# Ledger of designs, part 98: VH-VL binders against Large ribosomal subunit protein uL10m (mRpL10)

Target 1, 224 residues: Large ribosomal subunit protein uL10m (mRpL10), of Drosophila melanogaster (Fruit fly) (q9vpl3)
Amino acid sequence: RGKINIQRPKAPHYERARVVAVTQPKYPELPKAKSCFKTRAERTQQQQENPYNEIIAREVRNWLDHSRLVAFFHLSSITADDIFRVRVQLHKQNLHLKSYGSKIIEQAVKNTRYEAIVPLFHSNHCIVFSPDPEKTAALLRIVRRVPQMVLLGGIVEETMLSRNQLVAYAQMPGLHAVQAQLVQTLSQAPGHLIQQLQAHQNSFVQVLDVHAKNQMNEETPKST
Key: E = the ipSAE of ESMFold2; O = the ipSAE of OpenDDE; V2 = 0.75 times the mean of E and O plus 0.25 times the DockQ between their complexes.

## First folded at step 7 (VH-VL)

Design d115 (from d114 with light chain S28D N31S K53N S56T; framework fv_romosozumab)
Fold by ESMFold2-Fast, scan of step 7:
Structure d115 (fold): chain C 224 residues (1-224), chain A 119 residues (1-119), chain B 107 residues (1-107)
Amino acid sequence: as target 1 above (224 residues)
Amino acid sequence: EVQLVQSGAEVKKPGASVKVSCKASGYSFTEYWMHWVRQAPGQGLEWMGIIDPSDSYTRYNQKFKGRVTMTTDTSTSTAYMELRSLRSDDTAVYYCARQWDYSFPLDYWGQGTTVTVSS
Amino acid sequence: DIQMTQSPSSLSASVGDRVTITCRASQDISSYLNWYQQKPGKAPKLLIYDASNLETGVPSRFSGSGSGTDFTLTISSLQPEDFATYYCQQYDSSPWTFGGGTKVEIK
């Protein structure tokens, strides 16, 4: 396969430029009145056949193919300024925080070894990519101070790891840790690992449910 | 082809407001931040602020805070920068420039809009 | 605000010369610095990002180096199309700030 610059991948950015080139209309414009009266079925069909989605899905596959570290997070409500500060800190460590729609992720991983991660993205989510798996410890240090980001699991050297396995990997020093963790991970069935990732997501949902119930039970006292 | 096309030159009186537009094409408008940078005649570049088209979040340089408003229209992939209470020292070329998902370089720039403030 | 100081403010050089432009930050910005080229009457163009990474389509004669507070842009063999003003820009903290610019003129 064609190699891209893994220190700062340009392929995803260039695919975005190419999708716009592909989607740029080079066919005649229809009269405004006529185009405004498209039926609901016609609009739905055009939406489903959007070529942009396929190109962005290929961008996601490029990130997966060229990142030696991929981490999946549930993302609670967070301000744009707060997420920007997190992105700055992550970028300093060559960690790239991305958010893609669930449909795009489904399309990207369909018929691949990563298809089972799709359920992780039913909730609000984000993904961190890096060409450097040794940055897992730096990643966890940064996001530990961001309560809105909850680690669900990830992929290291193309092998799927649960939340606990990623935490353990982050605690091991150097090249020996990579070798030991890969041996451990390669001995596991992929289906079992995905079940573990889904369990962590479900546990987080339970925590959010308890928090929401506590907030709902709070009542402002009657001011008299 | 990524392209940022800005509105035409403006001549304004002191105290007036100016609204510059920047029409984006060739990429996903909501996946890139839009920055505004100005340059006075014979001077260097000065950062004015940033807007996230995906949620309209803005952050302004304190020097312009209270006089500048940045907005976007995602249906037309257009960013706007309005500067109020214009002074003669606001005479400058105003640029829009995009930033990819906080990778931090301003990789594509508009051609610039000359704003002249004179009585 | 982080202040960016460029040296020199201008220089005269001949085609084939090695040109060095320096940029100094008022505080540690690690490697969070970009370099831009601006030709008269045109918008700036990205040359180098993250202190040392060459932007796609930019000739290999351009290189960047440095970290912390001291940064350098080098043009190994100046070409006629390189006569322009060069700006450094930090993105370590808001507001983003640019250096004062270095004008590279024909000798």
Scores: ipSAE 0.000, ipTM 0.421, lowest interface PAE 15.0, mean pLDDT 76

Design d117 (framework fv_cemiplimab)
Fold by ESMFold2-Fast, scan of step 7:
Structure d117 (fold): chain C 224 residues (1-224), chain A 119 residues (1-119), chain B 107 residues (1-107)
Amino acid sequence: as target 1 above (224 residues)
Amino acid sequence: EVQLLESGGVLVQPGGSLRLSCAASGYSFTEYWMTWVRQAPGKGLEWVSIIDPSDSYTRFADSVKGRFTISRDNSKNTLYLQMNSLKGEDTAVYYCARQWDYSFPLDYWGQGTLVTVSS
Amino acid sequence: DIQMTQSPSSLSASVGDSITITCRASQSISNYLNWYQQKPGKAPNLLIYDASSLQSGVPSRFSGSGSGTDFTLTIRTLQPEDFATYYCQQYDSTPWTFGPGTVVDFR
């Protein structure tokens, strides 16, 4: 500002207001204009219309569509060097560790079979993708040596599995046909209610019993 | 600290029945598979049975199949082995052990309980 | 069933010696092999898992190697507390099977 105006009372009042503002504690302010205040729905709509987020969400959908094994992890504080070493070990087994923001995950799985996974990503997280479901055992062996990564669950052959079900699936890494049948038997609607999980586990036990019987038949010669 | 404590081992007559217990503490019992392994006096280790965390999957060694049953009570952090139609060859120290999954190592073992089957 | 064999069945050694125990599976088990140590009158304890990974709390003088059907446990600079029986175990497929054990005793 150049020349001082002729009305002196305006300048002292302005200086006083500035001093008072600097010394005041920070408090929430009320919105000044409605045109500048967007509703939650409008903000959510703006987020979905962001073309960069849509491109990344499409990448996530491609990983989900082309991966027969997807495992979800909670990720505690870990150094960049440590996570890099884990990533290298996983890559040698054709396992791909990826991290995406919660909004991107939500956008990627919206209106899909996998929408139920969104609550898993409310905290720090990462995802491991692989085209090879037989690598589930290798994945769990690598990750058990990384206490910062906690298994939450996964998707195998398009079927959502709980942590315990995914761990049990790892027991059959060399038997692809049996594993595919097991996953098909464990198929259910998205979401994990106790009754639904109990029914799921009963089906799992039935498949394992059939597999055990088939193994016994293979080992024992059969009379005609 | 992880602790497993077996109990119930006694002298039993052939054809008798006995139930062994394994009390677990110091970890989340409901997240682990549990197994029984036995060792006859002066002999090696023999796997007996395994059970999943939710009591929905069990497997047995051929030598005990049809005679033994494995179960667990997750509310009491306790593993059980019900032994029926006992034979002299079942004489052994019985150990319980935990494993994180079906295809994982037995990382903690109990002290064992001696079962003697004799007339 | 997968049959496990160990050699030697027993060996005598002195403190400070280095010893090697071998374990053989009747069919390929990849890396699904564990080694356990059992001291007289005590329960077994896990030494090595996945053929070569040292269990937490186990001294670095213990090491494992091998894959497929042939596996080795090596103990460098044997200590008095290492005189025990050692067992290998496969967990590739049920039933899990143990080797017959190798007794390591004082010469």
Scores: ipSAE 0.000, ipTM 0.415, lowest interface PAE 15.6, mean pLDDT 75

Design d118 (from k9, 46 letters changed; framework fv_fezakinumab)
Fold by ESMFold2-Fast, scan of step 7:
Structure d118 (fold): chain C 224 residues (1-224), chain A 119 residues (1-119), chain B 111 residues (1-111)
Amino acid sequence: as target 1 above (224 residues)
Amino acid sequence: QVQLVQSGAEVKKPGASVKVSCKASGYSFTEYWMHWVRQAPGQGLEWVGIIDPSDSYTRYAQKFRGRVTMTRDTSISTAYMELSRLRSDDTAVYYCARQWDYSFPLDYWGRGTLVTVSS
Amino acid sequence: QAVLTQPPSVSGAPGQRVTISCTGSSSDVGGYNYVHWYQQLPGTAPKLLIYDVSKRPSGVPDRFSGSKSGTSASLAITGLQAEDEADYYCSSYDSSSTWVVFGGGTQLTVL
């Protein structure tokens, strides 16, 4: 507020002045200006890309590009000590445990052959990467120590595999068996494999929902 | 046909050590984890520990840490459990059992080895 | 040794239904669907009867079924037979301490 007198001028004293003002032309400028106004809802629809998310998304793409083995896991509550032990054991086998937010995964795989995997990451998850697909057996042996990590499926040599197919792959001897498995997997139609991976994820989410509801209802029995 | 064949009964004095063996056949020994579970006469099952035959990784129940050692010999598909500083309350049947999946189901069990600790 | 609570004994008549409970905490039975049931006939080693709460190994009759609600799991036996007379043990993964924890066991008597 300034020192300007905020008292509005009084109405004209003369009747003539009032009559002339009422009969003068009025300019419709405000309606045109208001028609250009964007609502808060319209502004909220405009979103900027988060620079941090794009940087991490590039890291994810690099892992996908340089990994011949990618395994997807649902991750339940786990202690820092337990996850550290798993990470160390995996690292000894050139297996790299990573966790990324679902929006980062979506940005990383958009416009790629892997875009269909996004629904797998709508709940708690982690991913294991390796340049060596022969380490699948070592991965599954190590993960047996971690019941909080539930295998959902994976990608081997750019081919999507269900949990059961990935487990079977781990037991196959040599590169010829691997090539045969990839041919068989391709012949099963990619859409069906994606649905199998999603079905497993959805089944696990249902289990978590039951567990969460049980925890919410875990009150001391009522006593009167 | 999966079989786990355990060593014969042992009688030991307090303070001694005992080594029980479990020979696996009918499957790839290094592909499945091996557990040891004991049962005192007339009592329930008690978990002792686990060994991964592929890399000799072991984990023991807290009650037995410092007294139990689990090993394996891949050339003869045999797992071992050695329990030291034996006490009378270590008298039990000791079972080996195969773990089938990551959730720890024990699908095949040995017939058990009776270890008696008495003076 | 056992941290999961089972009734020490249950009984039923031939042809009837009996249930055995297994109660733990949020760190074992309540935290995971990794509950298994074992049948132990007198003088024998335990046999896997049910795994992952409700799944049956090959060779186990469909008279045996499992379920879980919160921190309590249950084994149901329908059409009870004399050969079902045995000790039954539940087990679960335990995230707080022991990887495998057993129940105290339940002796089933067929009347």
Scores: ipSAE 0.007, ipTM 0.494, lowest interface PAE 10.0, mean pLDDT 77

Design d119 (framework fv_imvotamab_arm2)
Fold by ESMFold2-Fast, scan of step 7:
Structure d119 (fold): chain C 224 residues (1-224), chain A 119 residues (1-119), chain B 112 residues (1-112)
Amino acid sequence: as target 1 above (224 residues)
Amino acid sequence: EVQLVQSGAEVKKPGESLKISCKGSGYSFTEYWIGWVRQMPGKGLEWMGIIDPSDSYTRYSPSFQGQVTISADKSITTAYLQWSSLKASDTAMYYCARQWDYSFPLDYWGQGTLVTVSS
Amino acid sequence: DIVMTQTPLSSPVTLGQPASISCRSSQSLVHSDGNTYLSWLQQRPGQPPRLLIYDISNRFSGVPDRFSGSGAGTDFTLKISRVEAEDVGVYYCMQYTSFPWTFGGGTKVEIK
């Protein structure tokens, strides 16, 4: 069981690649240009495209399109058993925990209103989706006890919210009034919001270190 | 409105036990931590510790670890601060305050409970 | 632990005049995430503390706009643009960047 040096070492990536079996219809054949040359921009675009990534990107777009609540988290190392327990707790509240690579997220949100979220995913991350924005309070209660998941922000009713705005939203009934007010707030400073979301991402290690040190200082030695 | 209501003033002798309370209302009690802050007569504020009422998780300032116990009863939306054996040096005003998480401030405060310990 | 130091005002403030309260930390309050977590609290005589400013410069709900916060790294300032009679009290800075949370020693604002 040697040593493995893989960025995201898990069988699911390999299995996903194997089960992909969708070919998009092409336009009917038309007379081709006299020149077969592609511009530099077209070559760069072609080199960045990956059929596997595009298929998974469609899955992400479907989750975004069908979810009225989307929450973004930085995710540090967590055991399979621990993340499974979190996933089960979330699922009982109609909250769906998903993890995707940064390139897939970028492809999914490119040319959409959510393009601004791409910088949030330059490091380890996960996303929680739900069709029910009323579940925001339940979401925050569950993840508060998971130090490996640090809230960066989210999208509620197609409106981007910072961490603090999402916490405030969780306390309010009456979505229509809250939505109108938050839209107004965000329209005043969209760049500021993205900067705040990105800044919270970097707090993960320090929060974990503080929490872990407290846990270790209070921990009774286990059986030897 | 968000409100934290603390129990009334206490006068005790050294060696006696004491438990003071902080009742939250106007918000979802289990969604916020309750922190405790000490203010000795004529002095500034000292952070003591916090509790998450949803699971009774507690965390103490190193200077208060082992000196006090923080607890909560979410069924009556109340947090507690307790001493097993009071000392004259425990004479102070004690405040409870609400905090969402590590990167958030103490936002709403109780009115305070004055504890006087004298021989 | 991070030690928070506040400078006393040199004299009582005249009504309608500005006041500046300084707070200095023993080490940088810049969190590993790049943010700085510092708040300002007001304590009026005989009353509990009240949150005025959080995350250096953000006014809390219900706080008058005559209060403003600024600063970076280790040096922070709370400014009152026009001191009113109800502003009498002790002002505390508090850091929540690094555990344990720590408070400044307080700065008393008195009227002439």
Scores: ipSAE 0.000, ipTM 0.441, lowest interface PAE 15.1, mean pLDDT 77

Design d12 (from k9 with light chain G31S; framework fv_anetumab; at its last fold request DockQ between E and O 0.20; V2 from the best seeds 0.00; counts 0 for: placed apart)
Fold by ESMFold2, look of step 8:
Structure d12 (fold): chain C 224 residues (1-224), chain A 119 residues (1-119), chain B 111 residues (1-111)
Amino acid sequence: as target 1 above (224 residues)
Amino acid sequence: QVELVQSGAEVKKPGESLKISCKGSGYSFTEYWIGWVRQAPGKGLEWMGIIDPSDSYTRYSPSFQGQVTISADKSISTAYLQWSSLKASDTAMYYCARQWDYSFPLDYWGQGTLVTVSS
Amino acid sequence: DIALTQPASVSGSPGQSITISCTGTSSDVGSYNYVSWYQQHPGKAPKLMIYDVSKRPSGVSNRFSGSKSGNTASLTISGLQAEDEADYYCSSYDSSSTWVVFGGGTKLTVL
């Protein structure tokens, strides 16, 4: 009832599990009515669930939710020294190399638009996550030297890309690539809206040109 | 468009040196690798090795390691294949081809350089 | 050291469809959809006809198609024409050698 540690609001799932493990020897009992309603099938299913799989699946989900760049690779036999060297090179570019089991990936993407990636993890694999989609070129340049890492495809700005599309994306300038994607997306919208946006963009450019000309004219006659 | 143009046919004697070239145009030369492929008369395609022109990273097929040298001069968009001492068994057609990395196809090929080594 | 197996020759009459097989292992054709097919006319450089198992580069006739099942990839040429007479090579990335490997080539003869 009274202590903040005892009455603390329900912590995030992983923190509450840790606190319960640490605070034994006092064992809190579950409500008897709740325990009485479990069936044999429910107990068997719960016994088959690995709670650490769900914690790790949440980590994968968190990476997917916060990464604007995700790249998938098949990983063949590679020494620990070589993969560590690659991980360090990638880390310097804010690129995070991870590996997870297929069961964990399956749990992580269940009921999401990313369920299609599950078959990629039936063989040995690795994933690179990054918040920085502009690092795609750096990623590909590093891993091209690693024959054991075979590019399968990726996700950029929540769009699934084939390996050829990911390479093409990496070859585009960062600002130009974003503008090209926006124009293509808006071109699929109502045409009147696209014409209005293009007109406002042209007007903004004209204002900047007039401002540049005014600065040039003032500098010319007042050079003394 | 993307084009790879190789140097002309060569007729050499055993023991002579040779350097053949492959010039790329129509694309950013340093963004792709150049690979070299040998084809002996009437035979199939045989991989020799690659170069990344951006920094001259090279890797050779085991059967060609130490037998040839692959190099590039990115300032003139040109890759090279060279022998310090030719053998009669080096008689073949040699192709350069463009490749993104180890798992990508050879999407554009040079016209080939016929090297004839006769003793 | 791992080569892809192709038949040495295949023949067909104009208008027929023919198929060229390319059999590898679980480390190459079986593991990846990175199979390519090259056409080589006598005295000319190879030309990429199919990549990623079934994709055609721009300018390649839709008479050429590709597929894969297990460790075997296939190139199918429909409506066979005289100009299709050439050597055909498959290739695949191979994780065991960490290189692209080629098939031995198939001579297609149009009767």
Scores: ipSAE 0.686, ipTM 0.857, lowest interface PAE 1.4, mean pLDDT 79
Fold by ESMFold2-Fast, scan of step 7:
Parts: structure tokens; sequence; C-alpha cells
Structure d12 (fold): chain C 224 residues (1-224), chain A 119 residues (1-119), chain B 111 residues (1-111)
């Protein structure tokens, strides 16, 4: 037995265990005298008032508010080393891979326009955030090589897209987001302006028309 | 119009080498992956593997790992499936199909290449 | 090994509706809304009929519909026609293998 090597980094075992113990659901021993049971409302309220969940939910909301690209994935069994390599590749492209519990995500998006995403997080999941929607193509190129990550869909410029729509978006030429927003705005304008722009932007309009038709074929099937 | 055109039927003897082809047209060949599917006579569909034509990244089903080689030449929009030494059990119809990644459907299919291996 | 379980055969008469089941596990059909159905006529290549459980590619008749409940996906063909006679294969991503797997196939006979 030699002397303890102080230079060796102490594993954060103790601190992690303590934090986990504090954040874990507590099942206090119920007193026999007063109340042996909590109402469902009280139990739900207690869960919502967990300070650590509130802090993380606020972090998730902040990521959603400041990201123009958000992509959602199912995550199959993957080693820590493999997911770390993916995270590093994504980070080089200003893409931020995050994993949050489903209850935290539900709390973060509750009473927001994004509440519809909650069912996507029923299974093991992760989310990629970026302030740059033009990184969608780079994101999909990286994730295609990770068989354990299955694209569910995403949010681009505040618009919810299915996985097929997100793939179509990634295949558009540069400046597509700005042009799509302009075209969408002009589609609500008088017809003569729309006709004029379509005449001058024929090749780009053809690309948008193809993607719109693909989205219609996927989202709105025709009846006989 | 997306189209995949495969090479013609082949009749080979055990031990011979073979390379069959799948040419894509009507889309950007490097944007989609090409999957290969085998169908033995009177049997169902078996996924063999996939290739990204942009850099020739490949992945195989364990049943076909080491048994076949998948390759691609993006300059001529063609993917290949090859055997160094054919076996009688390789007798099957082989299909190529366009696929975005491992989790996406095979959306456009080649007409198939019948490979018959007999002595 | 066949990953997804389909009945070997189903039959119906013209104008009727038939349903083909595809049963998997929680690692495939149960976990993902990414079930596809393929139609294969004798001597022909398969054709994608349904993807993402219930969506139809352009050119596929609305007589073909898909659904999923738990670990079982279903293909329903309404207004059955003679040209619907074919083999039908289901397919799903499988998280265990991390690629798409196929069902054993179902022969549809139109009597």
Amino acid sequence: as target 1 above (224 residues)
Amino acid sequence: QVELVQSGAEVKKPGESLKISCKGSGYSFTEYWIGWVRQAPGKGLEWMGIIDPSDSYTRYSPSFQGQVTISADKSISTAYLQWSSLKASDTAMYYCARQWDYSFPLDYWGQGTLVTVSS
Amino acid sequence: DIALTQPASVSGSPGQSITISCTGTSSDVGSYNYVSWYQQHPGKAPKLMIYDVSKRPSGVSNRFSGSKSGNTASLTISGLQAEDEADYYCSSYDSSSTWVVFGGGTKLTVL
C-alpha cells in the first residue's frame, strides 16, 4: 500500500450520486395518522414544482427560442463512445445534440405552439439544435451514418416538418429558406405579383413546386 | 422521372466471379443511397446492404458481410454488386432500390437481375 | 430468419375489402411509425404502396390504406380488383439490427 496520489483526478462519483439523490422522485414514508395518500392533483403539482426540472425545462425552452433548426430523433442502444463521436462531429457544424427526459420536454413545451411534439418522446430520444437552418443538410449527412439515430421530424424557421419534409428541405439549393418565406408571403398577395415573380424565378419555383407536390403526396392523399 | 436500370440475366458456374450493375437516372445520384435486396426462387425479400455513392460508404447485413461486395461509380451514376466466387446458393433475383438511409423505405426499384449458378 | 410475421395467404372477391397483418416487436413495428408495404406481381419488381404506416406515394390508388396498432401494422385493400392479385410484403426499421427488415410476404388471391 503506498501513499494516496493526490494528482489523480477524483471521480465525480460522490457529487453525481448526491445530485441524483436530490433530483430522484422521493417516496417519503407516509404517516399513519394524517394522510397516507396524496391526491393526483397534489402529486402532479409536486412533480411540476421540482426545481431541477424547472431549471432544465427553462434551458430547453431557451434552446427552442434561439434555434432556427431543431431536429428530433429516436435513439436506439448506442455506446457512450459512439454518441460522443457523433456529438463532436455535430458540434463542428454548430449543431448541438441534447438529451432530455420526456417529462422535462413536456414541461418546457406546455402551453406553447410546440406542445404537439410531446408524443414523439414516448421512447428513448435526442434533439439537435442549431441557430442556422442552412445546417439541415450537414445535420442529415452526419446522422445518416448513425444507424441508431432515427429522424422523426423537426422545426425549421418555426415550421414543424415531418422527416420526409425535412429531407426535402435539406435537398433545396442555398437561400431556400429566405426564398420559401418570400414565396409564402407573396402567395397571400394579389395574383399579378405572384405571376411576375414565378416568371422571373422559374427554376427555383420548379424546385419548390416539386417539394410542395412531394409534401402533398405524403401529407394529403387524394381521394377517388 | 426516377428510374433504376439493372444489367441483364447471368448464368454462371460455381467458383466464377460476377459483377452486376444498377444505373440511376432522373435524380441526383449522390443524394440517395442504393440498397440491394435478394429474392431466392419462390422466397421472400432479404435486405443485403446499402451504399452511399458520394463516398462509397457501405454497410452489410451480417448474412452477406464478406459474401458480396457493393460498390459505386458516381461519375456514371451506377452501383454494383459483385461476387469473387459464386455458389449454387447465390441463385436468386437481385434488386437494387433507392433508399435515403437505414430507416427509410426503398422507394424506387430496378427491374431485377436474375443470377443462376449451376454446374 | 423472417423478422415480421404475415399470414402466408389471404383471399377475397372483387369489390370486397381485405386486410393483411404484419406483426413485429417493440424493436421495430411497435416503436416506429415507419412501416412500408410493397406489392409484387409475379416476375416483376416490388412497388412501394405505403410508407410511414399510412402514406401513399404518388400514383397509388386510394383503395390501399395502412394503419398500425401496437406491434401490428395492417394493409387494407378496398374495392378489390383482379389486378390486386400479388404478393405483399411489409417492412420496418428494426432498432436491434439498425436497418430495415421484411415480413415473410402474403399471397393475395382474388377469387
Scores: ipSAE 0.659, ipTM 0.840, lowest interface PAE 1.6, mean pLDDT 79
Fold by OpenDDE, fold request of step 12:
Structure d12 (fold): chain C 224 residues (1-224), chain A 119 residues (1-119), chain B 111 residues (1-111)
Amino acid sequence: as target 1 above (224 residues)
Amino acid sequence: QVELVQSGAEVKKPGESLKISCKGSGYSFTEYWIGWVRQAPGKGLEWMGIIDPSDSYTRYSPSFQGQVTISADKSISTAYLQWSSLKASDTAMYYCARQWDYSFPLDYWGQGTLVTVSS
Amino acid sequence: DIALTQPASVSGSPGQSITISCTGTSSDVGSYNYVSWYQQHPGKAPKLMIYDVSKRPSGVSNRFSGSKSGNTASLTISGLQAEDEADYYCSSYDSSSTWVVFGGGTKLTVL
């Protein structure tokens, strides 16, 4: 009974060796270094998987789904008191002013019909929600007097409108759906909106790149 | 057709008061704002301020804050620019223009009012 | 404070295409694409030619076009005509400072 040399096991039969070779789990080479050099993008992505962010993203989706009027604004530096006053004014009209981070918005609208709004959110922004599209005129009346708020566009009755179209819509009498469609049709070719969105996207990407570069430059320790 | 008509040219002395006008027609006067722009002789355009004629909400550029007063009379679709005490440096062409809000373009302009302040 | 910088002068021959640049000092010019261009003939009021970077008002020739790259907006005039000789101003709203800003203007000469 030959002593089973446990230290040098006999090479398995050819067939077994083939099976073992084929079934050897190709362990993806854990890119060792990726764990230490997580790009800001990767860190940001990991931060996006925060359960808290998911909850907020869900909230944003809920607002979008239940709103017939949504308006997007750039928000420059404003005092807490001033923004509070604006919020109160809007609230009196059943208009809800919300602010969310760009990442949260991206997460919220990913793979939804609202994904096209993502390029609008590269800087500080705020959103106004309303269940009533008839409040568009009231909304615009309030916000245009807030110099720190710049109208970017909106959604009315599930139709995305440019800021000019939104103003035109607010000035039109009649059925909201027909108004939105009419404004959309009268407005130069859907291509222009896309171009504007793309232009914004490109501009924003550039700004982000510059910001990212600046941050990277600040993090480079001066090797004194 | 949208039109802004301004008052005629003015020749004044330093220290005098002046009020010039801009009358809008062809649109709902209270739905749009009126901006004022100064252009000194041979110089560029300078935004002075803006008014909402519906309730006379007004905002000025810092350079013109306290130097001029912008007002409006919605009953006659007219905006005004006034000085309490003119200076020689106020010599310029003054334009009114229609603007929906701060971030929207000046889409229609008045013909301008030339103000000359000389001793 | 946002400042818009334009070249003092640009020239071109009839039929050529010319471009006038408008460079903003603030990132705000990049935050929203609301640059406008105005044409002013001598002794006349300014006229809106381009708004929202690239949109043309009704009645403005398609020879006029606008674009933006980074912090620089550009007005392009194709097929230059003698009537295009004028001063051109870019403008933008600075939401941080809360006022409208004009560029210094560019004198276009048609040779």
Scores: ipSAE 0.871, ipTM 0.942, lowest interface PAE 0.5, mean pLDDT 87
ESMFold2 (binder alone), look of step 8: mean pLDDT 91; pTM 0.938
OpenDDE, look of step 8: ipSAE 0.845; ipTM 0.926
ESMFold2, look of step 11: ipSAE 0.680; ipTM 0.855
ESMFold2 (binder alone), look of step 11: mean pLDDT 91; pTM 0.936
OpenDDE, look of step 11: ipSAE 0.832; ipTM 0.919
ESMFold2, fold request of step 12: ipSAE 0.373, 0.613, 0.525; ipTM 0.713, 0.829, 0.793
ESMFold2 (binder alone), fold request of step 12: mean pLDDT 91, 91, 90; pTM 0.932, 0.928, 0.927
OpenDDE, fold request of step 12: ipSAE 0.868, 0.866; ipTM 0.940, 0.941

